# Ledger of designs, part 32: VHH binders against Putative pumilio homolog 16 (APUM16)

Target 1, 332 residues: Putative pumilio homolog 16 (APUM16), of Arabidopsis thaliana (Mouse-ear cress) (q9fie9)
Amino acid sequence: MANNNSFSMSTMFNTIQEILNEEPLTVPSPPSRGGYSLFHIRKAEMDIQRIFNFMTGSEDLKDDISVLDTGTLMWMASLMTSDCDYFMVITTNKNGSKTLQKLMGMSDDMDVFFFEAIMRLFIHVMTDKYASYVTIQGMRVFQQDKRELMYDQILRYACFLAGDQYGCIALNEIITDLDDPYYRDQLLDIVANNALLLSNDAYGNFVVQHVLKLRDSRCTRNIADKLCGYCVELSFKKYGSYIVERLLEAGDVPMATVVLDLLACKTEMLIRLARSEYGNFVVCKALELTNEILTADLFYGLVNRLMPYRHLLHRSPRSKIATILDSMSVPN
Key: E = the ipSAE of ESMFold2; O = the ipSAE of OpenDDE; V2 = 0.75 times the mean of E and O plus 0.25 times the DockQ between their complexes.

## First folded at step 20 (VHH; framework vhh_6fv0_2)

Design k4 (from y3 with S103D; at its last look DockQ between E and O 0.02; V2 from the best seeds 0.00; counts 0 for: pae O 4.4 > 2, grease 24.4 > 24.2, SAP .677 > .668, placed apart)
Fold by ESMFold2, look of step 20:
Structure k4 (fold): chain B 332 residues (1-332), chain A 123 residues (1-123)
Amino acid sequence: as target 1 above (332 residues)
Amino acid sequence: QVQLQESGGGLVQPGGSLRLSCAASGFTFSDYWMSWVRQAPEKGLEWVSTISGSGGYTSYKDSVKGRFTVSRDNAKNTLYLQMNSLKPEDAAQYYCAKDSFYDDSTRYPFDYRGQGTQVTVSS
């Protein structure tokens, strides 16, 4: 280990040794049930238990964490990251995650410990409800070289994270905060290139919807291109229909792509879609948007296909399509 | 040569229990975090549970929390999944998997290579 006026592993071990040479810690109460008594636990084991209690305790009790001396904080960072289990147990606790986020960014030397633990456990921290925000905080406060390594991992596992209950939320937060065009554009391209797969996924559809809300013209066009020819199929499905509705809202070109897909299918299929559990919302939105926008050819293309079946559409519960057809102006 | 062999599946009534086992060889079992993943017919692969190398940390998909318990016996190189209060939604082929985060040739972080074991919930 090196000593060059910066923090070193040798300096860290001296700090730990100083704490261990203090008066013995209070022995814990003996277990009331069990085959053995542990009245005298090693100081190192007691120290991790104390760190756990401090990190996971009430936020109000430890509001001014900055009053702790640097040596204590460095030792805490070293010990809590020394074992993957310690780190995960602390960071997956709601208060532990919040407390760790407060410690991050206080010192570049401390951040090395946190960065290395996060990278060792990247997938497990990114897919946890609370620990994922530790990674998001690292993206905000770590030095750029560390952030770049983290972006590389995000790019590699983007589709996996998008399909996870908590990973999709964390991924969307990173997409929102990402201001570097190099990494942002690569991540957006991965989402767009996998748009069909993600749009059919229970969690991945939220990522596709999120990137469409960014109103990035290139990404929106790429998604529309990947979904072209699939919009009718998607509109029959729960998650796919959400994506098609968002694509309709994303601009004139994506809207035209969807409506042309609808018009390209046979009228019987379009009527089945208009009466379906999810597709009725897509057809209704297509009518509303082509009517609100000076895109009369698309609007009347839909109207001409639907009008002969108006009585059948009235029999569908919760459908506004028939109402729109009844109230619309006819040219001439 | 990593080997993973799942067993313990079968047919069970709703509300019933099963215990899955995974025998591991070809690697130092206690060094690796292990997971259970599952695949229902015509559906994608779904993560279920993870356990750390020592067994000191466990995590579960929300839909199985409180019903499933992952454990391991490092002396026997065996991973377990105790499944209680089984529901029709739990019916799937179950695979055990080893962590493989940094393999540049794959975008999936879990290495599953056994044949799996079928869990069927009926009646």
Scores: ipSAE 0.618, ipTM 0.853, lowest interface PAE 1.6, mean pLDDT 82
Fold by OpenDDE, look of step 20:
Structure k4 (fold): chain B 332 residues (1-332), chain A 123 residues (1-123)
Amino acid sequence: as target 1 above (332 residues)
Amino acid sequence: QVQLQESGGGLVQPGGSLRLSCAASGFTFSDYWMSWVRQAPEKGLEWVSTISGSGGYTSYKDSVKGRFTVSRDNAKNTLYLQMNSLKPEDAAQYYCAKDSFYDDSTRYPFDYRGQGTQVTVSS
């Protein structure tokens, strides 16, 4: 009796939002705005617009940055990160994001400012179309200690990010770039453990698909395990069907998991799937992949279930299933 | 004999919500896909939503996506349609329908439908 705890993605997101609201990320307090003389503050205020224009208006970022001295760059970094709103305005701008990415990694001292800003605004940055690339760049160029802290945040909010329109993209990039097995495995485990939820989500499904493409055997098996019993229903959906197809292709165990679901479901459901817009590809692929000596039992199981309804399958112009079945029919 | 009885329709203002119910009898409810269809005045019958026997799969007309939610309680042999953010264009007679096993590609139920329940959306 699989407790269908239909944990709705909406409930998860709401819970995460509640958690985000309750525990302010104790980001280390920005170094005490020590002795910037009132004069420096005024000068900085006057330069806010100039910095913004520089960051967001530059088409040739390399040339513009190269002419600036280290002191100026440090000052700019400090100013840009001194206010969260100001930082967000720059990072959410397409050109601003690009410029920031270029600045990142130039100096460890400067990176401290960017790191702190990203950490303070982690979810906001990661769920923005352009700002998320700043975080991605940070994960590439920051020192290990900073990256580790960022990994912790990514892990903490992995499911939330996976379900976000831009977060899912960022997450996939980060997964791809991960070179630390410890963090990579943890992230993959999170995705796998939440595979059913994510597979049914408008954006989470892309994360599942991406992870499956990595061909990590452990992760793929775990995903297959979590999707066991749900492959048929997933196959009716466009992106769900892609996930199921990937499982079929992933190896013997995942393939068997999918095929067993196809064999275990009601005949009506199987025929519906075989005739459906996306499911027909899944069923077809299952037949194609099982048509081997070692998996003949699975193949014939499918064939036997489908064969009585081959006439219905012939009416579907898009289905190769009927062709496969016909090839099995002994010519009278 | 297959019987379907819709209820829950009524008058609602734009932006309002309604929940339709359909009581089913005369067949193993959980074994069949169910659909909601609607017919507006001087328009043809149009598909609104479908749900699988288990409830694990749902589909919606594009115009109602994000606003309507189909669900079912197999223990009660009841189909539901939660309609939120209703628009004048949603005004119609709504019917519960038992999906045909053979006509699933069209998402149009041909086997059985109820008498319907009227949904009116007016300011």
Scores: ipSAE 0.023, ipTM 0.456, lowest interface PAE 4.4, mean pLDDT 84
ESMFold2 (binder alone), look of step 20: mean pLDDT 79; pTM 0.803

Design k5 (from y3 with D31Y; at its last look DockQ between E and O 0.05; V2 from the best seeds 0.00; counts 0 for: pae E 15.3 > 2, unsure alone 64.8 < 65, grease 25.6 > 24.2, SAP .688 > .668, placed apart)
Fold by OpenDDE, look of step 20:
Structure k5 (fold): chain B 332 residues (1-332), chain A 123 residues (1-123)
Amino acid sequence: as target 1 above (332 residues)
Amino acid sequence: QVQLQESGGGLVQPGGSLRLSCAASGFTFSYYWMSWVRQAPEKGLEWVSTISGSGGYTSYKDSVKGRFTVSRDNAKNTLYLQMNSLKPEDAAQYYCAKDSFYSDSTRYPFDYRGQGTQVTVSS
């Protein structure tokens, strides 16, 4: 009775909680709004709206950024990041995000403000459709020390981000852009270690797929190891089947892992899989990829298990599996 | 001790409306971002909406945008979720969650949630 441990987001949250039991990174608090006169506040309010309009305006207006002096830009950066709500409103805006990305990297001093804001609102920024690109840009243009701190946060929340609709996209971009082997390997390890959970998640599966596409042998092997015994179940699912197919294509070891699962499962399950909407592709691919001299044992293992049920497989109008089996039954 | 208590769930027909409430205690409510999350049967926990401490910023899952509205009353230490035009896919146990994001340097997302309130959408 395979304990259908429905790897729910709840498990991810629990895992995150376990990870988070480590001391949170302290980000410096923004300077206290203490001494601004009412006049400064009104001017500030007008400035806030102007800045917002500037940041969220059409791309054509953005050519004006180049005309702004460094002092003005610094002031703008300071103001935009002085309030978390205000920062989020700008960064979650499509144009605002783009404008902010353009401002980032112009000055190290200015980048401090953006970095602090991102760090303060890290999860909220990373899980937003447009704001996440601000973080990605930061990872490209910020100084090394800031990037390292951001990497630490990414690592800390990697599973959570992977399971988020937009976080997963951001995470994949970050993984792709990573030049530091240390952080890259850690992130890949996190994904691999949580491969079963992520593979069963609506968004996490994209991260697993993405990582598999990177063709990191160590990571792929680790993923295969974690998914060992679960490949059949995953293959019944749309996104799971894609992952399993990727494993089949990844090399001999991952391929063997998948095929061994197919060979180890109950005959009824294998036949169900072969006839299923998504599983049929997995089984077909397994047959195709094992039809080589070096893996002939795996191939014939599959063929022998499937052959008695060939008549059932023929009832499926597009069964490539049946075709493969028929080609084997022709007595030379 | 942090306490969160959800209420307002119930049975509603498709297209109907519900208003969820979450009473918070044991922390300075206005300092913390709050979120609504939900869990449907045989599904994982999914994020629904977030609101900043001041209420000046709100965010929503795409599938609920335009239908759901998160709000808060800091004087009453209460979080709300107005749910309009409810769909069968909205049926779930709904939880309020405390986010660790506040004006301070400490970050700890989703450290607490309540017992939840059940929302059923049935014709």
Scores: ipSAE 0.454, ipTM 0.776, lowest interface PAE 1.3, mean pLDDT 86
Fold by ESMFold2, look of step 20:
Structure k5 (fold): chain B 332 residues (1-332), chain A 123 residues (1-123)
Amino acid sequence: as target 1 above (332 residues)
Amino acid sequence: QVQLQESGGGLVQPGGSLRLSCAASGFTFSYYWMSWVRQAPEKGLEWVSTISGSGGYTSYKDSVKGRFTVSRDNAKNTLYLQMNSLKPEDAAQYYCAKDSFYSDSTRYPFDYRGQGTQVTVSS
């Protein structure tokens, strides 16, 4: 019926018991029967149950972290990260994610367990509503060598994450936090090089918009170059139109790139765009931003193409374009 | 070592249906997203569909959306592609791939190991 992120405790115990029986044995199995004894299975189930209750419990359990000794915390870290299913059950739970984030950074030795679990499950963690914040926290608190390996994974999966409902949010947080120019520039380059694909995506467009808001001149120029020739097509689309508007706002060179792209299409297409559900906002913004002395050539380029059709533009609902054109036909 | 074995292809009339299967071994199947890729005689490799490790997220190339359904059975380590309303343009060798996302490109790289299975749509 509902999202599987809300696992039943009964289901979790059944799954855990199956996993414990399937884990690699470092201790030789008894002859004739195989596997751990029933005592070991029952003991491990009891231990992980206590950890699940602690990690996913109420706000009261959060206050109890400071009371636990480091030996207990280390034991908990090792056990809850020993299996992929244990880690995923905890981190995809809202309270489990919050509790784990508080444990991270307390000890470098404990963080090794969290780091290794995150890296093993990277895609699954980064595309979950709650678990993705565990990875973000790791990038804030882990030692440099671990953070470098995590950035390598971010670079590897950047486009996939950008196209995911929760991955795009996590990726934007990482882009905002990145101070290391080596990884930051590479990540920005990946977004820019894939700007057309991402701009047409329901979630990827938010990553492109985010990067443009950073006002990095090299990245903005690269995005403008990749989208050159596609601005009219993008402007007909809900998500693409947002990208083109952000590009118009990003500086004189990106703005000129967009306006020249608009001027390069046939007048019939430009008028269709100006009357369209999303494109009218792009054309209006282009007129507003170029209506300055230093961009007069771009402004009048647009006006001259639109003016013969101003009566058609008046028929369009919610059009400011016609109003701008009317002001050009009346002495100021 | 990753092992992928595709099956279920065949000859079908336009508008017909086929169900492809892909048996996976040599890796923890449920950890990895899986994709279907196809290659037509006069075209290069073309991405068709992707499914997440849990099966909760799916995506499709626009030309097959609404006609094809990707699914998986993690207990059987098996990936499926249900293909309905088949068109001559769908005729291709179909491959399943462990979707590893190793590329910075606009198309995700696909790692496949099988020989593929042939889908033929004859008029």
Scores: ipSAE 0.000, ipTM 0.173, lowest interface PAE 15.3, mean pLDDT 78
ESMFold2 (binder alone), look of step 20: mean pLDDT 79; pTM 0.802

Design k6 (from y1 with D107R; at its last look DockQ between E and O 0.17; V2 from the best seeds 0.00; counts 0 for: placed apart)
Fold by ESMFold2, look of step 20:
Structure k6 (fold): chain B 332 residues (1-332), chain A 123 residues (1-123)
Amino acid sequence: as target 1 above (332 residues)
Amino acid sequence: QVQLQESGGGLVQPGGSLRLSCAASGFTFSDYWMSWVRQAPEKGLEWVSTISGSGGYTSYKDSVKGRFTVSRDNAKNTLYLQMNSLKPEDAAQYYCAKDSFYEGSTRYPFDYRGQGTQVTVSS
């Protein structure tokens, strides 16, 4: 308990190191010798300790990997993936994750071990700060049939991952890198269909924001449609207001959807929104973006409802709304 | 049939400690990774901690690291959560859950089905 103010792996590392500290006096030479010494270590606890040290080493591991023969690398892949705890302890280590990523793609036969371990532990790998990048690397380098199975898991658990502090980051990386239109469109559709739930989530809102930044017109229209009728409610909230601002910026149709929501609410609610901590930015951006000839009805719809209350809007610190309204007055 | 029964909740002051238990039956307990999840009245379900089938791997949500310790006793089919230095933000209904993503039948990876146990942190 005294050592539990850090990353979960520290506790597991100490436990595994205690198990592995029973090395015999005749330990073979370090693995820098083409893997010969690793083959002569037969006890599972001694073997995994040596593999752990190799994988998590802090130096430039590239030289060590280049020296090892294929048989030694295959044996290492087999042993490190043979137990779920071994795999997780290695892959949740910062250096272990980096080293494993370098080994992936080197051999289709080795990749089978890595793929099976990742799939066995998928949710736990995807929600870890470092291990999630092992899955992302698999998406880059594995054979297509393996990648398809991994995409199926991503699609199945997309909303769960989006709601996790590390899972949302990993999911966004996958969305950025995804080059298969079939899986990309399905993933974007899942995000759009759950846009209201995700926009209200502490981590899921970052996934919705990321998807909107892709500027995929179909997905943006789907998100706008799912959020239609909720834009005022969202605009009162810290993360929801960011989503609404991104929709306003996303194109004429999403912008019109938001502005029509603003105009559909009662004037008292619109004024409350315009004076609120987050909603004032949404109303201001709506005014700025509709101020042109083709959207004049939307612009003046907003202005006409806000103008009688401009004295209240002046009491909102640092709001541009009152300034915009004053620029439309004829001074005397 | 799978049965999960949580206990050990209660009212504590900030900084206090509680130990939650979950009695499991109807499955081979040691074959499955287990998790603690929690739900506050105004919030959705939140993952707290996970422990591997053997107990050799554990993970924690960042906000509880160093304060909470998950453990299991496979001979007693029991999952534990030791909660120290409790904060008002930890107040929630706590559920134990079995991994279910291996089956691929749902879009939520944890199978929680007990009534949970309430943790209340107030002065």
Scores: ipSAE 0.667, ipTM 0.872, lowest interface PAE 1.4, mean pLDDT 83
Fold by OpenDDE, look of step 20:
Structure k6 (fold): chain B 332 residues (1-332), chain A 123 residues (1-123)
Amino acid sequence: as target 1 above (332 residues)
Amino acid sequence: QVQLQESGGGLVQPGGSLRLSCAASGFTFSDYWMSWVRQAPEKGLEWVSTISGSGGYTSYKDSVKGRFTVSRDNAKNTLYLQMNSLKPEDAAQYYCAKDSFYEGSTRYPFDYRGQGTQVTVSS
C-alpha cells in the first residue's frame, strides 16, 4: 500500500519554516538616520527624484554613467540603498534594474552598498521579475566573500525560490553560473532532495528540468531515487511528463527507475497512461529507449503488458505506441 | 503575542469587489513588511501581494496586478487588500502574513498568519 502521501505545498512551506527558524545572518543595520537638516532633506528629495529618473530613464543613459565621476557614483549608490523602499522601486523597474547591473562591479566600495541592500531585501529582490537580475549580476561581479554570503542565502531559500514564478528563473541562472563546486553541489542536492515536491509545483518543475539538463550524474540519480514510485503519476501531468522523459534520457539508472515504475503499476493505470495526453509520450519514449539488447528485458516487459490492449492504443490517433507494438507482432 | 485577524471575505459575483482587512497586534506593525497570501481548494499557498512597512513599496502577483491594491494604515495597525474585478480563480482563503524579518528580508511570512477569510466568487 504505497502511502500516496500527496506532497502538499503545505509541507514545503513547513519545511521552509523550519529552515527560517534558524537564526538569520545578522545583516548590518542601516546607518541610523542622522539628523539631516531640513535643507539637506529638500536637497535630498530633489536628488532622490533625479536619481530615480536617471536610473529608470531610457537605455541612452549608458553614456551618461560613463561621464559620472566616482564620487558621484558612490553618492548615488549610497542614496539608492539608504532606503529599502527606494531601492526596491528602482530595482524592480526594468530600466532601473539594468542600470543597477551596469553600476555593479564598477567599484568594490560601491558594491558594498548594493550588496547590503540585496542582502537586506534578498527574497524580495530574488522573487521580482527584474530585481532578480541585480542579484544575479552581484553573483557575477561581487567579491568572493560577498558572493559566498549570497550563496548561503540562496541555499537557505532554494526551495522557496524554486517555487516562485521569477525566483525559479533566477535560481536556474544562478545554478548555471555557479563555478564553485561546493555551492553548486549543495544547491543541486537541495533540488534533488526536494525533487518530488518541486516536480509537482507549477514553477519548481522548471528547476528540476533545468537541473536534469545539466546532466550531473549524481544529481540525476538522486532525483531518480526521489521520484521512484511516482513516475507514473507525474507522467499524467504536463510538466511532470517532461521531467520523466528527461529521466528516461538521462542514462541507464534513471531510465530503469522510470521503466520499473511503469512495470510495477496496475495494468489499467499503465494503459490509461499510454492513452493520456502527456503520458503517451513517456510510454513511447520508454519503449524506444529500452529497445536495445542490454535493456531487452525492460522492453519486453513493457510490450507484454501493453500488447493485450493494443486495440485500445490504436484508437488514439497520435499514439506511436501501437505502431511499436505492431512491429513486434509480425511473425517472422 | 503576534495576532493577525482577517476579515472582509464573502461571496461575490464575477466582476465584483471585496475589501479585506487584517488587524494586527503584538508587534510594531510599521516595522514589518506585510503580505497577503491565499489558498484555493486543493491548491497550495499562493502569494498575492506585499507591502513594505512604510507602504512606500508594493508588489503583486501578475494575475492580480491592476485589480488588487494592497494598503496599510499603520496608525490603526491594519492591512488592507482591495480586490476589484474578481474572477472565479480568485476564490480562496485569504491570509494576512507578517514578514519574519525586520525591513522585509523575506517575502513570505512563514512565522505568523491569521486564520484567514474566505472569498468565494460564483455566479
Scores: ipSAE 0.385, ipTM 0.746, lowest interface PAE 1.5, mean pLDDT 86
ESMFold2 (binder alone), look of step 20: mean pLDDT 80; pTM 0.823

## First folded at step 22 (VHH; framework vhh_6fv0_2)

Design n1 (from y3 with D104P; at its last look DockQ between E and O 0.41; V2 from the best seeds 0.44)
Fold by ESMFold2, look of step 22:
Structure n1 (fold): chain B 332 residues (1-332), chain A 123 residues (1-123)
Amino acid sequence: as target 1 above (332 residues)
Amino acid sequence: QVQLQESGGGLVQPGGSLRLSCAASGFTFSDYWMSWVRQAPEKGLEWVSTISGSGGYTSYKDSVKGRFTVSRDNAKNTLYLQMNSLKPEDAAQYYCAKDSFYSPSTRYPFDYRGQGTQVTVSS
């Protein structure tokens, strides 16, 4: 469950102002399970507990942030980023992530604290459901020098992030938002160069699919080239078949690359693919997309290989392959 | 040099429990965040769980959250993973890994070096 604590905003403001008037202390590690007891809590732990409650409170805290003075906000930023555990506990909370995103960009001096914490913990932030959006926000609002260092880290860990449940989502949002051709083209090239590995991954396939959706002709050609020779193998697999279908739809050259791979395998293998759980959709889409006058060689290459075995293809209850073949019941 | 030695794997029925251990040496254990990663046959390496150097922060892959608990004993230089309510999809070779964010030359964030320990879930 979400860690929700509600209390008066006036009380929080007064408490924070009291803390700012005292000498700085070494900030201890936050409690592993949380705690409110005064008997086992140092002053700094009480301070971070109050900041945690403020940051993770209800979504209407945006208006309350506007009433805090700059000194209070600066102290909050300093304390919550002073220990890696504090930062991660706050930013991995749904409301904590949203509140932190509202604080980012308000002050360049405050942003230094957030930037340094994010960079220290980059992979852990980027692979969290909520904290990853703090990094994305930083890329939108931080000064250019900070954003460039963040893009360098994205390029460095792109394949790792692509293979992560939440990292792949964050990476796709970064790919969508990235306007700088220097970093955008490098990121697209990394995805394309690793397309086979990513296409076989439960999460990386979504990154390859997202990149193909961009319709960047050079990147799409690079992906097709890297997957050439592997399309049949991929089409037997749940995630690989999605990628092959997207390549078939991506343009004449990627489509031809896929269809030539299908035609290069033995007829027995092509029939196995056509009857398989995922491959039947690939073969059907290949037939549909090649059924044009300019691609007739590819179309009839597939039809001629499949037609003698159409009785086996009728076993698939929802396959359009058998229907297409039945409309062409006159073999040579 | 850095050494990581995993143990505690074995064969268990669905719904069963195992406790994995990782003995660490060759570095100041408490300075580093530690993770568990796993690899099933014919699949890539998958992150499972992370614990901070102090133990104050833990995180888990969604599919294991609520079932697995990561912990560490810094006095014994040992990382643990308590695995409860095991499912067939949890079957894999499990490795412990040291956080490598401090080395700018690596493109993979986790430094694993052990033999791993096999977890098999079958009825």
Scores: ipSAE 0.575, ipTM 0.833, lowest interface PAE 1.8, mean pLDDT 83
Fold by OpenDDE, look of step 22:
Structure n1 (fold): chain B 332 residues (1-332), chain A 123 residues (1-123)
Amino acid sequence: as target 1 above (332 residues)
Amino acid sequence: QVQLQESGGGLVQPGGSLRLSCAASGFTFSDYWMSWVRQAPEKGLEWVSTISGSGGYTSYKDSVKGRFTVSRDNAKNTLYLQMNSLKPEDAAQYYCAKDSFYSPSTRYPFDYRGQGTQVTVSS
């Protein structure tokens, strides 16, 4: 009974990684390499290494991909995607990612391999610094049916990706590239619905900021709604303050939302905010914008609340708020 | 039923080392990617490291690169995290998680994480 010990490519990859990475990855002992002749194993290993070197080599050393015949490329694609570890090793490499992006879109048949690999490792790829660009490229060059499936995954994991150091960047790029209103709107809805959470997140805040920069009225309004009552708190934070400033600039409704929060908070809190490192910019912008668009009620509301404390605001370095208030003071 | 049990946490001084372990059961351990995540007080869940099923691929949060090492023993169904040069900012409850996928609705791997082990870094 010939124990058909199925040749695990994973074992080969572990060996290659050991060779490539100066630091000996304690790779578990390869399972007993059953009946494959040493020759076949070596050849396979050589091929794997060659492909790796080709993919991760410098652009200057890369023979023009155009020199490779379609069959060879297909074979390479198949081999690269046949093992998840191997695929990840290539795609997480800066040059490997770039090379892979170049290969993508050359052939629909070849794209099937890449698509499948990406889908299998979707979160891992999307949260990697370089591998995420492979997915982005897929979203650009793959057939519609594949892109739709990828969109589904993006939607599914949108909040998670938004909170990831590299996922947030990839997500922003995808949002920007999206040409299908159906998927775009859904993604924007997810961001908006989770605006408070994301705004308080170290990486998620970049997604919220990015979405606000797109100036989608519906999304912006939704974000404003979700952040209603939290604008003061957010304004004390560096990235939160940027979000609130963007809301102020986004239109009348978002501006009003922010200003109303400023008006609704305790006086002590407002003054603290006006004197804070980041909040002072928010308060200043609120004053400037409400004055500019002649929303008298909102503007004077702020002025009236701040005016009694102008002496405190003058003590704050570089405070434009005090200057604005002084300009409103009728010379007795 | 999937079970994950973390251990190895404790109190260490800055610069110290700990080795976390996670015993896994209820699934074919070698078939799944495993991750370490942590949660500090008043902070959200943070990804720390991931390792592939075979162990041939590993990834780390930038802040722990060079200090932390993830490994696994598939024969023992155990995931490890060697933590060296610990910093106060590393103090957290550490969880092992099956697969790096989170629930679509939450950033928390509620369904596939253990009870966690506490790591405290204090002088």
Scores: ipSAE 0.327, ipTM 0.715, lowest interface PAE 1.7, mean pLDDT 85
ESMFold2 (binder alone), look of step 22: mean pLDDT 81; pTM 0.823

